VH-VL binders against q9nrl2r1430to1533. Designs and how they scored, part 171

Target 1, 104 residues: q9nrl2r1430to1533
Amino acid sequence: GGVHELSAFEQLVVELVRHDDSWPFLKLVSKIQVPDYYDIIKKPIALNIIREKVNKCEYKLASEFIDDIELMFSNCFEYNPRNTSEAKAGTRLQAFFHIQAQKL
Below, E stands for the ipSAE of ESMFold2; O stands for the ipSAE of OpenDDE; V2 stands for 0.75 times the mean of E and O plus 0.25 times the DockQ between their complexes.

## First folded at step 10 (VH-VL)

Design w168 (framework fv_nezutatug)
Fold by ESMFold2-Fast, scan of step 10:
Structure w168 (fold): chain C 104 residues (1-104), chain A 122 residues (1-122), chain B 107 residues (1-107)
Amino acid sequence: as target 1 above (104 residues)
Amino acid sequence: QVQLQESGPGLVKPSQTLSLTCTVSGGSIDSGYSWHWIRQHPGKGLEWIGSIYYSGRTDYNPSLKSLVTISADTSKNQFSLKLSSVTAADTAVYYCARGPYRSDWHYYMDVWGQGTTVTVSS
Amino acid sequence: DIQMTQSPSSVSASVGDRVTITCKASQSISSYVAWYQQKPGKAPEPLIYSASYLYSGVPSRFSGSGSGTDFTLTISSLQPEDFATYYCQQANSTPLTFGQGTKLEIK
């Protein structure tokens, strides 16, 4: 924990945001554009929310940060069929995250 | 760090129901992961029994589907296995495990319990 | 069901040896293969996911490769603690299925 851990979370979120496959994850899904999303996904989350939580020092443990990132990917795979661009982007970004998260 | 611990009776009589519980610590069972039961028969390989997801959805091995029920109790941070009408063939070490969740697949199990031995005998 | 077939069923090797274990799926599973190490009386420990990615803490002497139907686990320089049984697992579709295991034993 502490200052060094918080800095590591910020660096990792920035790397995820800048990744080519981050586009499905940057912001919460629009209820207007995807009306049934919130009927299926009960714990919505996105990279902008996770980054805000990092900036407000809301993660006390690395495991809490990792759990929120994994929830984001799980929501993607729960809602989107596996052959979609969203699911494929999620698969690649999750693999990238797993490699980067090893240093946490 | 997330840890899983199996518990339940080590001896079950033929035709009865085997009941096992997995207690999760260091993480929540409703945090977007899948939660699995796997068994290993004496001197044999691994057999996937089934899984429950954070959404409450369950998947079972078709070879066991009519005999298996997996449930979760989020207030206790536990998930459980019930296997009905057991026979000597159900004698095995039973493991619980955590894995990533996908709507169409299960990928892999990254955290495992230490296993609990179940013997089916009169 | 997707059948996973490992070869060999057992292999004898010496410390310092390069060891390869293969796994064949009965149909294409892309890269959705995991590898596990199991020591007597212990739970399986994950080594590799998605055919080639190492879990945190796994020594770099372990590597995985393959796609489609043919997959390989390699230990580049065998250490005493590596004598164990190794399992592959397909993660492409349910039911999840495992290979029958490869026992790595001292020569």
Scores: ipSAE 0.034, ipTM 0.709, lowest interface PAE 6.3, mean pLDDT 87

Design w169 (framework fv_nezutatug)
Fold by ESMFold2-Fast, scan of step 10:
Structure w169 (fold): chain C 104 residues (1-104), chain A 122 residues (1-122), chain B 107 residues (1-107)
Amino acid sequence: as target 1 above (104 residues)
Amino acid sequence: QVQLQESGPGLVKPSQTLSLTCTVSGGSIDSGYSWHWIRQHPGKGLEWIGSIYYSGRTDYNPSLKSLVTISADTSKNQFSLKLSSVTAADTAVYYCARGPYRSDWHYYMDVWGQGTTVTVSS
Amino acid sequence: DIQMTQSPSSVSASVGDRVTITCKASQSISSYVAWYQQKPGKAPEPLIYSASYLYSGVPSRFSGSGSGTDFTLTISSLQPEDFATYYCQQANSFPYTFGQGTKLEIK
């Protein structure tokens, strides 16, 4: 057989998903579990949505991909107080992302 | 390319409200970035005034919080600063700037307007 | 509030010189420091974020280092366009604060 080559965006998303601090970001926040989330966050996004957009080739520029990842972190810090496990995980994952994004 | 341009009166009377507007072109203020006001007093460094998100959430410098309001008008692609009860101490160059997606840990401003000089005098 | 103190307040240098500017935070801010360059009559322009990462388009002669409370901006070989005032900014906690500035002047 042939080999499948992962795009740079797909490789980075896979690295983010596998990171220990990805747990707040894997799927959209549940309205049932967090009822006020969507009153505060107007552009919800998560890694599963971003990965789907990568797989559908919806990102034409690296900047568009980076913007969606940064929106995800922005939503985390907007909703979650600084001292929460979510905000701390987001801080570490964002730093990891910034290092990896230099490859794009 | 995103560009920011400040506009407003160059002269404001003491005790009145200073109103400044930042017009954004080449990008939407509804894009997930944070949008900031910073000022620079004559002969002094930079002072962060506050910011607004696409969500409408605002953050203000505590030293100015009772006096400052930042708002956004997405239909005009503008965000604005109102500073009430101004005094001579509010004389400064006022800048608007784009920050990245806000983090309590990674707050930087990558695009700035040219600045507008505001003098508080009779 | 976190106080950011820059040293020196001014420095005179010649084209080709290596220049270092230091910034000290009143409490630990990890690596969450940005650096800006401001020329007379102009808005500040970003140079560095997260202590050591260059903004896109910034020449490689600029570099940043440090963590905790002590941070340094270095220009490895000064060019004529680099004569300006430089500011550090902490990005660790609210409110966000700037250093007082370091003026880099032609000798």
Scores: ipSAE 0.005, ipTM 0.595, lowest interface PAE 12.1, mean pLDDT 85

Design w17 (framework fv_nezutatug)
Fold by ESMFold2-Fast, scan of step 10:
Structure w17 (fold): chain C 104 residues (1-104), chain A 122 residues (1-122), chain B 107 residues (1-107)
Amino acid sequence: as target 1 above (104 residues)
Amino acid sequence: QVQLQESGPGLVKPSQTLSLTCTVSGGSIDSSYSWHWIRQHPGKGLEWIGSIYYSGRTDYNPSLKSLVTISADTSKNQFSLKLSSVTAADTAVYYCARGPYRSDWHYYMDVWGQGTTVTVSS
Amino acid sequence: DIQMTQSPSSVSASVGDRVTITCKASQSISSYVAWYQQKPGKAPEPLIYSASYLYSGVPSRFSGSGSGTDFTLTISSLQPEDFATYYCQQANSFPLTFGQGTKLEIK
């Protein structure tokens, strides 16, 4: 609990950021280049936002952290058709996350 | 299945405008994809000409000296290339292609048309 | 502009051989490389995206690897239908650029 959980969240976010499949998730989708994204996705989120929330101690429970990561993947699969590079990257990164999340 | 098909005249005279159209079937022109024109000179490699997005934004290869216009008609599932002031150097096979679209480093082509041969001669 | 350089420009091989084709970017492009196969008179067909992921329907004998500036396409056991020209493409930034191509010929 507490300090140990925050350190684990930071380590997990760093591992996700360093993963080759993180490119769709590093920062928020551009409204300029993908203007309909924000009409479809009601709760946009990205790894940079999640990392900021970890650093500000905004996650009280591991479940809250896990929920934000899963929201990120859910948004990816909602917006992007199944056979896109984004959806395939999301599928692999989500599987990696599920293995790493066993540490939480 | 999504298919792309190029159409246009195969012969163009020097100094005229080359006009080609790409028809999309089995899918639609929507914001999930970028739509590209690529050409291949006889015996040479591939050259990206430019792209258009659902928003109407375009990106062009600077090497074409701003002689290129790409436009889209989403109601007809078509996008088109105009290349003005053509010369013999514009003789090539022209392809249209679709690529997944996002602003964060992702532009490549997952569906290609069969190509249309364009010859520029008097 | 990011320049993509392929090596070799041509290679002769026999059915059953392992073949490697390399592609070098003039600056770092992370993993944003695609590979295409083009047979004479036909349009390019996508093989690989994001350096290592196969497109649907591509045989498992094709594989890709690399990151940063150096990328490799490998065919583990050549089949007769694999004799073609192969192109790499960087997907990192505009203008999009292709390698000059590697022609794979029958020995």
Scores: ipSAE 0.000, ipTM 0.538, lowest interface PAE 14.7, mean pLDDT 84

Design w170 (framework fv_nezutatug)
Fold by ESMFold2-Fast, scan of step 10:
Structure w170 (fold): chain C 104 residues (1-104), chain A 122 residues (1-122), chain B 107 residues (1-107)
Amino acid sequence: as target 1 above (104 residues)
Amino acid sequence: QVQLQESGPGLVKPSQTLSLTCTVSGGSIDSGYSWHWIRQHPGKGLEWIGSIYYSGRTDYNPSLKSLVTISADTSKNQFSLKLSSVTAADTAVYYCARGPYRSDWHYYMDVWGQGTTVTVSS
Amino acid sequence: DIQMTQSPSSVSASVGDRVTITCKASQSISSYVAWYQQKPGKAPEPLIYSASYLYSGVPSRFSGSGSGTDFTLTISSLQPEDFATYYCQQANSFPWTFGQGTKLEIK
């Protein structure tokens, strides 16, 4: 069900936000600090946007929620070389997400 | 139904550049997957050479980084390996393989070419 | 680099035996390990991904377990077609690395 899925989405987003490796994902990347980001990444997203979508009941299916989380990680790995602190944080947070997403 | 096929010369002379191409059928190389080159020396284990992602990003094994270039040609649905300054130690079976889709956390290579044998000798 | 060490390097077993192959990572890789089966003269084929998920079409006698640094591949009842070399692979961090392989010989 939809109502159970929405409660699960909120719980999962909160767990992601609280994770030590969430720092690259909390808010949209700053254009001032990373000027070329939006030239490379055409569908930017962050945890604050995903949480807002959950709160507005915009996810009709679990797959739509999972797609947005995966887009966030995909953007991270697309922009950041694997040896960066951002990519390493993304790898660990994605692993955490995988485990938690089994509950969806 | 997605299939990968390696092609290139089976014999390369020492100090030359080895060039191999992987032709992908039944799927597009720009569809979000990662595309990999792996080799296996005679009687030994597997060594990952490098990869190219749908975004154009490349990763190379640090032991080979100065010698390896991987590129993609989306119009031909192919990706290619160039290994410069080859020696007898580069004699191996070379495989191309498909890796994870975008940021998929299920990290494994699910489709492999049949492999092509490359011998480095005069 | 993350080093993957397999044990044993080779094993001989009888049809019907339970066989276990282990793989140890030099640092924690969470659940990001895959297992491959390679038959003589052929390309490796995926067997298990993300430590415990069975790849499509793989017989249920194969299973994987483990987390962190220690991983196990189990064949619950060995069949003649299971003669092969088995490889583990970590994909947690660059560069991707494979174990040295475990050769399974059927007595």
Scores: ipSAE 0.000, ipTM 0.571, lowest interface PAE 12.3, mean pLDDT 85

Design w171 (framework fv_nezutatug)
Fold by ESMFold2-Fast, scan of step 10:
Structure w171 (fold): chain C 104 residues (1-104), chain A 122 residues (1-122), chain B 107 residues (1-107)
Amino acid sequence: as target 1 above (104 residues)
Amino acid sequence: QVQLQESGPGLVKPSQTLSLTCTVSGGSIDSGYSWHWIRQHPGKGLEWIGSIYYSGRTDYNPSLKSLVTISADTSKNQFSLKLSSVTAADTAVYYCARGPYRSDWHYYMDVWGQGTTVTVSS
Amino acid sequence: DIQMTQSPSSVSASVGDRVTITCKASQSISSYVAWYQQKPGKAPEPLIYSASYLYSGVPSRFSGSGSGTDFTLTISSLQPEDFATYYCQQANSFPRTFGQGTKLEIK
């Protein structure tokens, strides 16, 4: 990555964070609030972790950044039953992400 | 970007095992995606065979479950299909594809290999 | 298994025409349907997911609509490169199933 790539990743993460449907994804799921989450989800991730990785220049390829975002959505759909507010938010945010990711 | 490429023998004899491999480049199979095998019989529509996930979970079409095995080799960034006891009915173009993780709630398969033709004959 | 039935099985059209293809699920699948385009000798390419969202790079002349059991794919002004077979796929339940395909041919 270059400076322009870092700005692109940061911009996209900011757009995701500001989306109305980002609330399930802003921070790692609390083990206290959701005790069985880490029994099911073995590769947890959230937007704050992804943003930190962007800021530390840990993504060498756009595909690595996209893979982490898709992992976040995969975790949401694996854990949350289809008819939950979390899964519905994830569905809408993922669609938004796919449109925005075309800029990468 | 991410690309998938099928490989394997184009001709298989009846009763033998069909073995195909999908090589993934530009992305890791050990990511949040699911990895699928789909086939298309001559002049017909698409049939989903099965999938493997980054977690190691596999799902198989119930009509093929006793005959199909899908496995992954993360060190080679490949996933493979084995279909046992083949007959002429297994003659098809075989595709590998990438999809979202959730096995009971997939959206679509966004990246496809070019397909490989398999003929089952003596 | 959820059965996906497409109509028509084939349609003949001219460049500039509006073309509509339908897909019916045997059970409600909410909005979890995807559409693919396949040209002879080539792999299917994604067009639409979650009933109405265009996949990256797909021209705006393609649109999808529907929910529950009835879905449509519309091409608002047919172009020469659009002559192909179109498939719907349900993404709601296991196993994933496809429609039989609709072949779009030059009139």
Scores: ipSAE 0.006, ipTM 0.629, lowest interface PAE 9.0, mean pLDDT 85

Design w172 (framework fv_nezutatug)
Fold by ESMFold2-Fast, scan of step 10:
Structure w172 (fold): chain C 104 residues (1-104), chain A 122 residues (1-122), chain B 107 residues (1-107)
Amino acid sequence: as target 1 above (104 residues)
Amino acid sequence: QVQLQESGPGLVKPSQTLSLTCTVSGGSIDSGYSWHWIRQHPGKGLEWIGSIYYSGRTDYNPSLKSLVTISADTSKNQFSLKLSSVTAADTAVYYCARGPYRSDWHYYMDVWGQGTTVTVSS
Amino acid sequence: DIQMTQSPSSVSASVGDRVTITCKASQSISSYVAWYQQKPGKAPEPLIYSASYLYSGVPSRFSGSGSGTDFTLTISSLQPEDFATYYCQQANSFPFTFGQGTKLEIK
């Protein structure tokens, strides 16, 4: 991870946050609103946590950053049935991520 | 880069249990991906056997009934297939593969092992 | 189970040809189809996912299209390394099912 690589991670996270389909991923799922979420999802993560890890230089390799983003999508599809607005948003955002991640 | 390698016996007797292991290197089986077993019968197409997810949940091909068990050992970075009561029809090349997540949206296997040939014969 | 039927079962072609392979699902699978290339003695390699998205590193001569029940893989200008067997896979529901394969052979 050089400073240019950290800038690339930050740029990609900002693009994900600004995407119209980011809304299910901006923050951790609320335990009050969705109480069974944490019974099902054992490794919760969200874009705000990933961005904080980027800013603290916690990703040493591009693969570590990519793994956290993919974990986020994996959690979405594990919890949400396929015809939900969450799953549809995740499908589109993941496709966008895969295109952008080719730059890493 | 992530690589997968199958290992196990090349010859299994009818009625015995086939046991195969997939060793993953360059990435963790505990990183949010799904991990799959697929087989290919001689001169024929591909058959999906089942999968295990980082959460520990498994999905199996119903045609294999309760004969299949897939498990993961995160400390060894391995996942394994057990197929009980094998017959000559289970003769195939067995592949392990990585899928991106537990979903029916973007299910493609992006990294495959080289395959291991299993013959079921007396 | 969702049955995937490929056509043709084999096709003979020359370098530079446009080749089209089709895949039909017995039920609607939206866009949840992937395509793989398999060379003799090798594991399948991904080409396309979600009907039309190219997997990383796949040459632009490969393209996919379709939705619902009818899907197409096209190679716009066949190269020597493209002679292989091609498989479609539905990703709509468990169990995941594959087409029977299309063998692409030298004319």
Scores: ipSAE 0.006, ipTM 0.595, lowest interface PAE 12.0, mean pLDDT 86

Design w173 (framework fv_nezutatug; at its last look DockQ between E and O 0.72; V2 from the best seeds 0.00; counts 0 for: pae E 6.2 > 2)
Fold by ESMFold2-Fast, scan of step 10:
Structure w173 (fold): chain C 104 residues (1-104), chain A 122 residues (1-122), chain B 107 residues (1-107)
Amino acid sequence: as target 1 above (104 residues)
Amino acid sequence: QVQLQESGPGLVKPSQTLSLTCTVSGGSIDSGYSWHWIRQHPGKGLEWIGSIYYSGRTDYNPSLKSLVTISADTSKNQFSLKLSSVTAADTAVYYCARGPYRSDWHYYMDVWGQGTTVTVSS
Amino acid sequence: DIQMTQSPSSVSASVGDRVTITCKASQSISSYLNWYQQKPGKAPEPLIYSASYLYSGVPSRFSGSGSGTDFTLTISSLQPEDFATYYCQQSYSTPLTFGQGTKLEIK
């Protein structure tokens, strides 16, 4: 093989993972720590799953990638009340995502 | 890009049910967003009618309570508004819109349809 | 229901002017306030969300500030395409409510 550029999706996921506000989104929510989460959230997703989908070339359109990221934020805001540290982190990370996604 | 398009009758008789459909293209209604109906009476401001979430949960404006039903058809990528027992006061431009996220009961709207004019008259 | 009151209801301004529009909530809404621009015959377009975040593609001359009950939208140097009606909207609680609108008119 040759030298490859990282895909735009991979680069964006890496920037999200590195962000200080990524902590609620790195992995799926623990059923042990949050037992009612999966009763409320029917389409769970996290950055590690999105990154795996990028690596497997499962996103054919930028809109599909954006939809999965937005689903992740929507799940956060559906489950967590507005005044929680999770919801506040999600709001800041989502704003950062919108700025970065302009490159897609 | 995601686009929304309203469709339905432009003229409805008093006491009948107004039925409007919003067709979504470029994105799925089943993908973590909230989907809204807003109307604007002639020469007036905006009034939120209600919303449906990707989970199937609905919220309605209490001022329109018992008169409004919002539903979604994921196979057609559409969501719809039914407003029963209409009067001349329901004459307005009706918009559908997408909210990119929701927290508990809080959300904003980033993509709007062009609007469809509905006149309620005999 | 949370009532949103805008002031002024209309303002006449010239290109290059600094314009400020205010929005007051009847109770604290934290930072859950959005601003929209509507041109005649068109759907509203988003300008600002969560009081101060600029939507993608919105010119930097637009800015928002405030929290709690009192919010402002500022246009630092008015351009010809900015003549429109502006609406604030709270997203703190349902029903979602809008201000009555501020019509920005050419002087």
Scores: ipSAE 0.012, ipTM 0.670, lowest interface PAE 8.4, mean pLDDT 86
Fold by OpenDDE, look of step 11:
Structure w173 (fold): chain C 104 residues (1-104), chain A 122 residues (1-122), chain B 107 residues (1-107)
Amino acid sequence: as target 1 above (104 residues)
Amino acid sequence: QVQLQESGPGLVKPSQTLSLTCTVSGGSIDSGYSWHWIRQHPGKGLEWIGSIYYSGRTDYNPSLKSLVTISADTSKNQFSLKLSSVTAADTAVYYCARGPYRSDWHYYMDVWGQGTTVTVSS
Amino acid sequence: DIQMTQSPSSVSASVGDRVTITCKASQSISSYLNWYQQKPGKAPEPLIYSASYLYSGVPSRFSGSGSGTDFTLTISSLQPEDFATYYCQQSYSTPLTFGQGTKLEIK
């Protein structure tokens, strides 16, 4: 049911945040530090935002939750070349997510 | 729960433009996925036609690039394929598919439509 | 373009058999190799991604291995529902390319 799904989403977000490779994704990218980020990424998102949406029960379907997580990774790969620390971290975290998401 | 469904004319005359639409349900195309067109000629293997990213960026098979256009309509939750100047060689089952976006900018296709047959004939 | 060559093109086996299908890339594709299963009249379905990761819902009797140019799909104990055509696909570079397929038939 809805409560079970909500708990599953919460748990997965906790696991993602605790992962060693979550550092690029914990908060929205700073416009000050990366001035051109929002010229390229039109739908910014981060784990803190996703966590808030989970807490507010904004995800009615697992697919909606997964979509936001995938958007988060896609944004990372769209902006960061594959050889950057951010992209490498994203690659590992995404792999972890794909495994964990199978349990949803 | 995400489903993809191809639609469009099953018969196209030579030299005309093949036009197909993929309707996505149970999820939004305006998310961090890649969206693909693949075809399979009768009795043959699979051929990648092209892909569109949620940002609107497209990748095309070079063998078809000059003839292919892929676009997306987020308001309808659809993405489309146009293949111009078709010949008998373009007769195939056409599939649309979704894939998680990989860090290498390449694709794994996790959800497929059922496919739609397109025959090129006069 | 990267050419993907599967072996064999067809194979006959019995229920309970161990089946191995190979896929060879014309150049190194690291671990960017996916496997799909296609039954007659149906769309392909995902089996393995990134050479060795099992897609959700796929039975554990399926496994993938390999890196570089040589890859293997293994079915440890063939079940009746496993008779189908299997395709490998590289996602290392565009254009994305598929193997020619391996048809797994009942002996």
Scores: ipSAE 0.379, ipTM 0.840, lowest interface PAE 1.4, mean pLDDT 93
Fold by ESMFold2, look of step 11:
Structure w173 (fold): chain C 104 residues (1-104), chain A 122 residues (1-122), chain B 107 residues (1-107)
Amino acid sequence: as target 1 above (104 residues)
Amino acid sequence: QVQLQESGPGLVKPSQTLSLTCTVSGGSIDSGYSWHWIRQHPGKGLEWIGSIYYSGRTDYNPSLKSLVTISADTSKNQFSLKLSSVTAADTAVYYCARGPYRSDWHYYMDVWGQGTTVTVSS
Amino acid sequence: DIQMTQSPSSVSASVGDRVTITCKASQSISSYLNWYQQKPGKAPEPLIYSASYLYSGVPSRFSGSGSGTDFTLTISSLQPEDFATYYCQQSYSTPLTFGQGTKLEIK
């Protein structure tokens, strides 16, 4: 994407990281601490990885960036039952993301 | 901006297999969304046929389960519907759609194809 | 399966009117209820998800409320472009099911 889109992607990622409900998403789930996670989740992603991809200009289209963010949420909802703190945090952060993405 | 386009024959004969393909552009089917087939019978409401999820799991309407198969081809960025042993009751407008993935929460469908009319007649 | 019943099946109303459409589920679906608008010759488009959240770009004259079994869609001041058929859909469990639709005519 364009230079304005890449700047907007970085700003959006920073806002997600600052959000109180970002805690399940900041970095990849530890394979050592949560060994069954990678048996269930085949395409792991986290905010630190997305931020690095933005910094390295790896997103060619805005949709590619949005798709990684949505994958991050989908992984959360796949691994965590809907009544867990992780799934509730994911729901709130996703709603925040949808609001912020309208401003792009 | 993601777009969905249905393709396939508009006319099929009874007892044949209906095959439809949905081509996704402006996004990837491999992206953590749910992908759906819905149909609308003439003068009637909407009927969910089934879904394929980003994980590869499928879920089908029980009324059609033995007759329906939904699959994805990530190399072509497409997902497909096969409905076997069709009858005149399967005449409808068929839509493909996308929505955010939820395991068992809400599946709203935010992007729809334009729809393709399928007539089952001999 | 969870049956969704909409009321009324049709309504004719004037520009500026307040219009309310109801949707009743055959069992509790918590807040897992979506609303769609379908204009003639077009695919359905999302209006509201999770009972009360407006989809992006939907005018603020649309609102949704309810939980459990009883849900409402309200248009606070009807506009000419609101001529359409409206569907509710539960997403609590599969099979996903839709209401039979409410046809709104501007006359």
Scores: ipSAE 0.038, ipTM 0.734, lowest interface PAE 6.2, mean pLDDT 89
ESMFold2 (binder alone), look of step 11: mean pLDDT 90; pTM 0.934

Design w174 (framework fv_nezutatug)
Fold by ESMFold2-Fast, scan of step 10:
Structure w174 (fold): chain C 104 residues (1-104), chain A 122 residues (1-122), chain B 107 residues (1-107)
Amino acid sequence: as target 1 above (104 residues)
Amino acid sequence: QVQLQESGPGLVKPSQTLSLTCTVSGGSIDSGYSWHWIRQHPGKGLEWIGSIYYSGRTDYNPSLKSLVTISADTSKNQFSLKLSSVTAADTAVYYCARGPYRSDWHYYMDVWGQGTTVTVSS
Amino acid sequence: DIQMTQSPSSVSASVGDRVTITCKASQSISSYVAWYQQKPGKAPEPLIYSASYLYSGVPSRFSGSGSGTDFTLTISSLQPEDFATYYCQQYDSYPYTFGQGTKLEIK
């Protein structure tokens, strides 16, 4: 992990945040709005948390960064039924991520 | 890279419980991946047994009725299969495997263990 | 359960041949099909996922096609290391099911 890799992670997170399908992933799910979420999802994560980890140089390997992004998508698919707008947004954003992540 | 290794007894008596463990290295089972057990009967037929996810969710093949339990031990980076009341029909090579990233509840198997042979003797 | 039927059950071919293996699902599974190669004494190794995408490191002579119920694996120019048994797998619905396998043998 060098500074060039960390800059690449930041660029990719910014691209994900700007994507039309990022809305379910920008911030942690609200316990008030979704009370059962944290009963089901034991490892919550969101793009704002991942970006903070990038800025604090907490990813030593590209695989660690990729694992956190994939955990975010996995949480979405675990909580949300397949036919929901959240799951559909997650499917499209994950496909976009896979294309972009090839450059890491 | 990620590697999976099965371990357990090569010989089990009829009516006993078969217990197998999969040890994962190069990656964490406490991640967004799914973890699967598949077996291959003599005569090459492949059968999906079941899976476990980091959330604790398990999915089992209905043909195995209520005989199967899959569990995970994140502290050891292992997941395990217990198959109760075995018969000669349970003689097979048992594989553990990883399903890659979650997408719309559909998994293929991208990393496989080498397999472990289990014989149920009468 | 969704039944996956492969044809042929075995095929004899020579190095350089074009080989086609077919897999038919008992109901529509969209593109949720993977193909695996298995050599004697070894675990299955992934070749193709989502009907047509090559796994990392798989030679370009392998290709997959199909959607719905009919799927095809093609090897455009057979190499010596390609003699193996090939399996299709559907992952549209639980339980996941495999085809019976196609053994590719030297002619």
Scores: ipSAE 0.012, ipTM 0.657, lowest interface PAE 8.5, mean pLDDT 86

